# VH-VL binders against c3nh88: the designs that were tried, part 2

Target 1, 158 residues: c3nh88
Amino acid sequence: MVELLGIIRIRGWAKAPWYINETLEMLRLRYNFNTMMYPKTSQILGMLNKVSPYVTWGEIDPDTLKLLIIKRLETAKGDKVSDSYVKEVLKIENIDTMVKQLYEGKIYLHKLDQYFKLPIRLHPPKGGFKGSVKRPYKNKGEFGYRGDKINELMRRMM
Short names: E, the ipSAE of ESMFold2; O, the ipSAE of OpenDDE; V2, 0.75 times the mean of E and O plus 0.25 times the DockQ between their complexes.

## First folded at step 1 (VH-VL)

Design s52 (framework fv_socazolimab; at its last look DockQ between E and O 0.36; V2 from the best seeds 0.00; counts 0 for: pae E 12.6 > 2, unsure alone 68.4 < 75)
Fold by ESMFold2, look of step 2:
Structure s52 (fold): chain C 158 residues (1-158), chain A 123 residues (1-123), chain B 109 residues (1-109)
Amino acid sequence: as target 1 above (158 residues)
Amino acid sequence: EVQLVESGAEVKKPGSSVKVSCKASGGTFSDYAISWVRQAPGQGLEWMGGIIPIFDTANYAQKFQGRVTITADESTSTAYMELSSLRSEDTAVYYCARGYYPTFGSYYGMDVWGQGTTVTVSS
Amino acid sequence: QSALTQPASVSGSLGQSVTISCTGSSSDVGDYNYVSWYQQHPGKAPNLMIYVSNRPSGVSNRFSGSKSGNTASLTISGLQAEDEADYYCSSYTSSDTYVFGGGTKLTVL
């Protein structure tokens, strides 16, 4: 099993410097509340550190990932993702199996944009942010690493 | 115990193309960059380009821009290098190698190398 | 026209130390560039010996790397017969590419 990082762009009010924007584009986080999921690797963590004032991230759990797929992930045509769709295009039984294979590292969501509309766009969080998006999560703010608290935030943004 | 296994030797005519594969086994593929390095007989090492599979991002040495295409297939843990418009000076051993680019992480060396693929361009 | 300049050959006696230099421009071998060193025996793939100032697992502590200004150096102490090989430096340049030096043949006398 791999650890999966869920990453949300939370600060897009003013343009970032061009070199930051290139890294955000590589992560597919062009606009506020764009959301992507990547395996936890040293390369991903290095990129996140570079763009940390604009994003928040943490380890997504399987239940939250399933909800994200059901509620917010769209097919390439913009329809809801269904068990029949994943069976057709991924040749797997259902969404539960898709989640399992993502955690086994057998498939990678960011490489499936021929079948799914990426990035995932979330809504602003219900109840608002608890701190400033201009301060680190570790210092009463919102940006940067938040560990498993990413799951609570994502659920408020679905 | 990570290994990179390249496809077999090839003999090609001038003007044709060659596509060499590089399969990773015993480890993750997406966490690293894959580079292609060639060595003509009796000559030194020459970096051709590389790809970062997790972002599907390739970069090429200026000398090869326009003639080389580097791709990766994450589902098979395989990288590919295609060199077109072959000429006799392209006769070389072609290596794939694993490493990090300096803009990602802390590892900047090519720490795992394939066995090399001999490509001979002769009429 | 290699961007990194290495001597074509160096030699040393068994048990002695030898240093191989690798020099480039400030954009190729400067404070912000990372240099790696590779050993290659005839008919074999290159083997990473040094990256920045570190040794990969399995590399003897007789091998060390340093950098000062635009010159990186590989030092091999306690020369042994099996150290006879070709040695290449490489750098990630400021142009977002890797370059290799021309190579240095080490002869152990």
Scores: ipSAE 0.006, ipTM 0.504, lowest interface PAE 12.6, mean pLDDT 85
Fold by ESMFold2-Fast, scan of step 1:
Structure s52 (fold): chain C 158 residues (1-158), chain A 123 residues (1-123), chain B 109 residues (1-109)
Amino acid sequence: as target 1 above (158 residues)
Amino acid sequence: EVQLVESGAEVKKPGSSVKVSCKASGGTFSDYAISWVRQAPGQGLEWMGGIIPIFDTANYAQKFQGRVTITADESTSTAYMELSSLRSEDTAVYYCARGYYPTFGSYYGMDVWGQGTTVTVSS
Amino acid sequence: QSALTQPASVSGSLGQSVTISCTGSSSDVGDYNYVSWYQQHPGKAPNLMIYVSNRPSGVSNRFSGSKSGNTASLTISGLQAEDEADYYCSSYTSSDTYVFGGGTKLTVL
C-alpha cells in the first residue's frame, strides 16, 4: 500500500523565485485552490518543502479521495466522473476499484490527464481559513504539512 | 544503493535510430531524475536531456530537441533514450546518470552513473 | 563552445595545489550556487566530486569547491598522481536544463 498525499495550493500568484514557480508548475499547481495527489515519496516531499509557503498537504484517506473524484474531478469532456466512465476508459469495475488501485500504486492520478481534467479545482473553504495562509500550519497558519487534517480541509473545499 | 545498468553497444547506419536503455536497481526508481549524457571520442561531456519518471516529464538540451526522446517505464525501473536521424558525429559513449531537481536551494548533482553504451554510426 | 568556460589544461607538481575555474552567466553560476564537479579517468564514467560546496561520501577532503561572482572553482590540495584526470563543471540552469563546461585536463608533474 502506497501512502498518498493530497496537496492544495492556498496562496495565489506572488513574486517568487524562478525555482518556486517551476516547482509549482511541475506539481500542476499554477492557480489558487488547484489540487493534486501524488504518492508520498522523498522526491515529492522535497518539492513540497521547497514550495511550502504556497501549499498545504497531508495524507489523503480513501473516503476523502472518493468524494474528491465524485464531487470535483471532471472527465476530459468536463462531465462528472461515473462508474461507467471509469469502466470505459480505465477498464476497471468502478470508482471504488479506481481508489483501491491508486492506493496499490497500480495507477497514478497525475498520469491520467488523457481521461481527466487535471489539476482538480476546489472552492474556497466553507467558513474561510482559520489562520493566515501566509503563516505555517504549525505556527497558527495554514501552509505546509498538516497530516491527516488535510482531509477535513478538502471536505470544506468541495 | 542504486545502480544503473545500460544496454549493450550498437552499430547503426546514418539516418537510422538508436534506443538505449538504463535499468535501475536498488532504491525507488520514481524518487529521482535520470539524465542522459554523451561523450564523443576525445571530446567533453554533453547533456542531452533528462526525465523525472514520477511526473513523466522530460526536458531536452536545445541541440537535441526534435531528435531525442527520453521515456521511462516505472514498472520495469527502466529509462530509455532514443536518438533519431543518426549522423556520423553521433558516434559517442552514451551515459545515463541519476540526477535530482534542486530542492530547498540545494543542487544534488549526478551521483550515480551507468557504465556507458557505445553507439557507432558508420556508413 | 560551451555555456560554461574552463581552461583546456592545468598542471601542478606532486604535493602542491591547483585550482580549476568554471565561468558562466549570472543565471547559471552567479545568482545561484548550482555547480557540480566531476572527475573522469580515461575509459571510465565520470565521478561526482563536489555538488554545490559539498563532497559526496568517499571523496577526499583535498577537493573543495567555491564560488566568486560568476566563476566557480575546484581546488585540489596535496596533489597526488591519481588526481591526473579530466575535470568537468556542470550547472543546473533557470531553463530547467543542465550544461557542462568544456573540461580541463589536469597533469600532475
Scores: ipSAE 0.013, ipTM 0.588, lowest interface PAE 8.3, mean pLDDT 84
Fold by OpenDDE, look of step 2:
Formats: structure tokens, sequence, C-alpha cells
Structure s52 (fold): chain C 158 residues (1-158), chain A 123 residues (1-123), chain B 109 residues (1-109)
């Protein structure tokens, strides 16, 4: 099983140095409210720590991931993702199976950009951010690691 | 211990293409970048490009842009460098190396190198 | 793409110290700390000796790296015969590329 991270860009580009923007772009988090999913690896965590002031992340659960796919993920043509589409392009029976295989490490969402529009675009959070985007999550802020609380935020942004 | 093993020597005609492989063992292929560096006889090192396998993102030196293609296969832990429209000036030893980009943090060196692949371009 | 400038050759006696310079533009060496140094013996692949100012495991503490302005320097103290080799500096640039210096041949006298 693979531990999966949901990552959300929560601050804009304008004044970040080039080496920060490079990492953000590599993560496909070029714009505010972009979201991506990656396996929890030392490499990914290193990158996230590097760009922590601009993003927030945590462990995304299967229910939230499924909702994300259904509500916000788009096909390469810009349509909603359906079971039929997943079967067509991934040879996977349905979205539930797709979610399962993501957690099994059989597929990685960030490698499926030929079939899906990535990154996933979210809306500003309903009700706004609870803390300052300029402060760490652990200090009444919003950026950095927030663990399973990423799911609540992500759902408010769908 | 991570090792990089490259494919064998190549002899090519001008105008043709060459594809060199670099297989990694002893580590996690997705945790680093692979750079390609060549060295013409009696000359210095020249960086050609690199790839980050986990993201399938390749970047190239301007000199080789449009003529070189770098790819990676994570299932086999193998990186590839294909150089097209070969010229006599492309005669060199081609090295792959495990590289670290600023994207990854504060390590910026190439710490593991392949043994090199000799590519000879002659009519 | 800019190139880093190294002296073509340097020499030193056994037990002495030598310094090899690497000069680049601000975008290469001056603005950021992305420099690395490589040692290459004839017919062999390069070996990483210094990254930034750090030594990889297994590299002799006789090798050290520093930077001032647009110039990075590799210093080899207590020269040994085995240190005779070509040395290359490298830098990661703001263009997301590596660049190498022209190399320096070190002769141990």
Amino acid sequence: as target 1 above (158 residues)
Amino acid sequence: EVQLVESGAEVKKPGSSVKVSCKASGGTFSDYAISWVRQAPGQGLEWMGGIIPIFDTANYAQKFQGRVTITADESTSTAYMELSSLRSEDTAVYYCARGYYPTFGSYYGMDVWGQGTTVTVSS
Amino acid sequence: QSALTQPASVSGSLGQSVTISCTGSSSDVGDYNYVSWYQQHPGKAPNLMIYVSNRPSGVSNRFSGSKSGNTASLTISGLQAEDEADYYCSSYTSSDTYVFGGGTKLTVL
C-alpha cells in the first residue's frame, strides 16, 4: 500500500524565487488552488518542505480522493470523469477501482496527464481560510503539513 | 550501493541516430535525476540534459535542444539518451550520472556515474 | 549557455596545497550556491569531490570547496601523487541546466 498526499497551492507566484517556482512547477502546482496527489516519498516530502510557505498538504483519504476525481478531475477533453472513461483509457473497471489502484501504487495520478487534465483546479475554500495563508498551519495558519486535515480543506474547495 | 551501467560502444554514420541506455541498480530510481554528460576526445565535460523519472520531466542544454531526447523507464530503472542527426563532432564518451537538482533540495552534485559509452561518428 | 572559467593547468609539489578557481556569471556561480567539483583520472569517469562546500562520503578531507562572489574554489591540501588528474567545476543554472568549466589539469611535482 502507498501512502498518498494531497497537496494544495495556497499562495500565488508573484514573488517566489526561481528555485521555489521550479519545484512548484515540477509538482504541477503552478497556480493558486491547484491540487495534486503524490505518493509519500522522501523526495516528495523534501520538495514540499522546500516550498512549504506556498502549499499545504496531508494524507488524503480514499473517500476524499474519490470525490476529487468525480467532482473536479477532468478528462483530457475537459469532460467529467466517468467509469466508462476510466475503463476506456486505463482499462480499469471503474473509479472505485482506480482509487484502489492508486493506493496500491499500481498507478500514479501525476503520470496520467495524457488522460486527465492536471493539475486539478479547486475553488477557493468555502467560508475562506480559517487561518492566515502567511502562517504555518501549526501556528494558526494555513501553509505546511496538516495531516488528515487536508481532507476537510480539500472538500471545502471542491 | 547505487550503480549505473551503460550500453555498449556505438559506431554510427553521419545523419543517423544513436540511443544509449543507462540502467540503475542498488537504489530507488525515482528518488533522483539522471543527467547525460559527454566528453569528446581530449576535451572537457559537457552537460547535455537530464530527466527526473518520477515526473517524467526532461530538460536539455540549448546546444542540443531539438536533437536530443532523454527518457526513462521506471519499471526497468533505465534512462535513455537519443541523439539524432549525428555529426563527426558528436564523437565522444557519453556518461550518465545520478544528479541532484535544486528542485530536490540542497544537493546539487552528480555523485554516481556510469562507465561511459563511446559513440563514434564516421563516414 | 554560459561557461565556467577554470585555469587550464595548475601544479604543486607533494605535500603542498593548490587552489583551482572557477569563475562564472552571477546566474551560474555568483547568485546561488549550486557549485560542484569533479575529479577525473585518465580513462575513467568523473568523481564527485565537492558539492557546495560539502564532501561526499569517502572523499578525503584534503579537498575543500569555497565561494566568493562569482568565483568558486577547490583547494587540495597535502598534495599526493594520486591527486594528479583533471578537475571540473559545475554549476546548476537558473535556466535549469548544468554547466561545466573547461577543466583544470593538476600536475603533482
Scores: ipSAE 0.436, ipTM 0.822, lowest interface PAE 1.6, mean pLDDT 92
ESMFold2 (binder alone), look of step 2: mean pLDDT 85; pTM 0.904

Design s62 (framework fv_socazolimab)
Fold by ESMFold2-Fast, scan of step 1:
Structure s62 (fold): chain C 158 residues (1-158), chain A 119 residues (1-119), chain B 109 residues (1-109)
Amino acid sequence: as target 1 above (158 residues)
Amino acid sequence: EVQLVESGAEVKKPGSSVKVSCKASGGTFSSYAISWVRQAPGQGLEWMGGIIPIFGTANYAQKFQGRVTITADESTSTAYMELSSLRSEDTAVYYCARSYWDEGYMDVWGQGTTVTVSS
Amino acid sequence: QSALTQPASVSGSLGQSVTISCTGSSSDVGGYNYVSWYQQHPGKAPNLMIYVSNRPSGVSNRFSGSKSGNTASLTISGLQAEDEADYYCSSYTSSSTLVFGGGTKLTVL
């Protein structure tokens, strides 16, 4: 029942208090356009609230998650993820099964760093950001919670 | 109500290793961190390290770096602390405690596991 | 070593107040607003009394915490016999670890 959050760092290198930098590092969002997924728990939400001026997040859907894995996720060696690789290292049938298990919280990408290159790196969004990355999403900006609109943004950054 | 139940007392030889378990019940295991704290007889509390199960990431006090390994199994809601190359100075009560990464306080503690290192 | 500095012991009479200090440096107590205090009775696990300036549910309002510069303080007012215990402070460090104070034995006279 726990939803999966997609999180993108949208504000680059800047001097920040120690606790901001430590939180971003723990979330594996050290550099601009780094992307990670985490289950929507109170702990994760607390961390995101602490670093909200640097990130945007929302509930990722299975279709967007599959595209992210196919287009942007890399193996530890830097190769594209294939059905055969998933079967070899995770011992599950294919990428579709991996997507299903990630979405349902049966496995977590952030615990598979020995098999995949993390964090996932995205491109700047096609067409650019619509608002300022220095303003909250709810106030005509880009940072913070954006609900299901995270899927639209992620697709523009693949 | 969250409770932490630790494994039973251990008697070990110098140079061996010990692995203590801490089983959580109640609450969501992935919503908090687990710290390990030891206390030698008549001595104070000493933080060894902790793990944030949701990240699988552990961090350790400098003194124990290289000797301690902290892991967690979310399917069984159990955290583990393994200490290697045991010495007589490692004789202590070992506690697990629920902690929060953002503030570092520990609000629920296990009952403690006595580890005795003797020849 | 390099544990936070606490007095080894303090004493107070029933009904009076005592204060226990916890001194560190800018890399722990002085640099972070994350000091917590624990009470330990003989043979028992520690019990959280204060975190930052907050009190957990069930902890008496006689307990309060403060911090100034590199020194945090635990104050216990209206001392009762059951307050007799060991008290430990703890803080985050610049290394993203936790460190405890050496502990203070409180005797209620």
Scores: ipSAE 0.007, ipTM 0.553, lowest interface PAE 8.7, mean pLDDT 85

Design s63 (framework fv_socazolimab)
Fold by ESMFold2-Fast, scan of step 1:
Structure s63 (fold): chain C 158 residues (1-158), chain A 119 residues (1-119), chain B 109 residues (1-109)
Amino acid sequence: as target 1 above (158 residues)
Amino acid sequence: EVQLVESGAEVKKPGSSVKVSCKASGGTFSSYAISWVRQAPGQGLEWMGGIIPIFGTANYAQKFQGRVTITADESTSTAYMELSSLRSEDTAVYYCATGFYEPYYFDYWGQGTTVTVSS
Amino acid sequence: QSALTQPASVSGSLGQSVTISCTGSSSDVGSYNLVSWYQQHPGKAPNLMIYVSNRPSGVSNRFSGSKSGNTASLTISGLQAEDEADYYCSSYAGSNTWVFGGGTKLTVL
């Protein structure tokens, strides 16, 4: 089982340095509240550390990932994702099996552009951010690594 | 530790295609950016293209666009470079190379695959 | 063709220093400062010697790298016989692409 990182862009300043913009583009986090999921690897962590003032991330749990797929992920046509759609395009039983295979590293969300609209766009969090998006999570802010608290934030943005 | 092992030498006729493989070990394959670099006899190193397996994105040097295809298979931890419409000028040693910690430098290189194009 | 310009050959005597230049443009060396240097002995794959101004573990401190504007330089001090090799520079060129220099043959006299 692989650890999966949920990553949300939380700062939309358009005049970031070139390499930050390039890295954000590669991660598919071009606009504020764009959300992606990647396996937790040294390469992904290196990229996130370079753009940390613009994003927040942590380990997404299976329940939150399932909710993200059901409530916010869209098919290529812009419709809600259903068990029947997953069975039709991925040739697997249902959304629960999709979640399981994502954690097993058998499929990767970021490679499924053919079937889903990526990146996922979240809403601003219900009740607003608790701290400043211009400060690190570890120092009463919102950006950077936040561990399992990413799940709470994601649910407030669905 | 990272090790890249390339497939064996090939002898091809003009107009055919060749597919060279590069098997990675010693780390998570998805973490590696893998480039293909060739070297014709007595000539310098020439970057052909590369792939970042975790993103599925391949990029190519302009000279090779339309003739080269770079792919990766994460289940076998193997990257491939296929070069079509072979010419005698494609005779070269073909290397795969990767940066372990960052994609910007090539820390590890395969042993090279000799491809000879002759009639 | 190579996007980065290196001298075709340089030579130096045992114990002396040599410098190899690598000149690019604002679209690579000038913008990114992500230059690396590779040593290649005949019949062998290249080995990373310098990335920017840093050395990989195991590389002698006789090797150093620097950059000014669009030109990067590799300096080898205290030349030894085993330094005789071809040296290549490479630069990140944006959008996950790279370019190489034409290579420099170092002769130790």
Scores: ipSAE 0.006, ipTM 0.532, lowest interface PAE 10.0, mean pLDDT 85

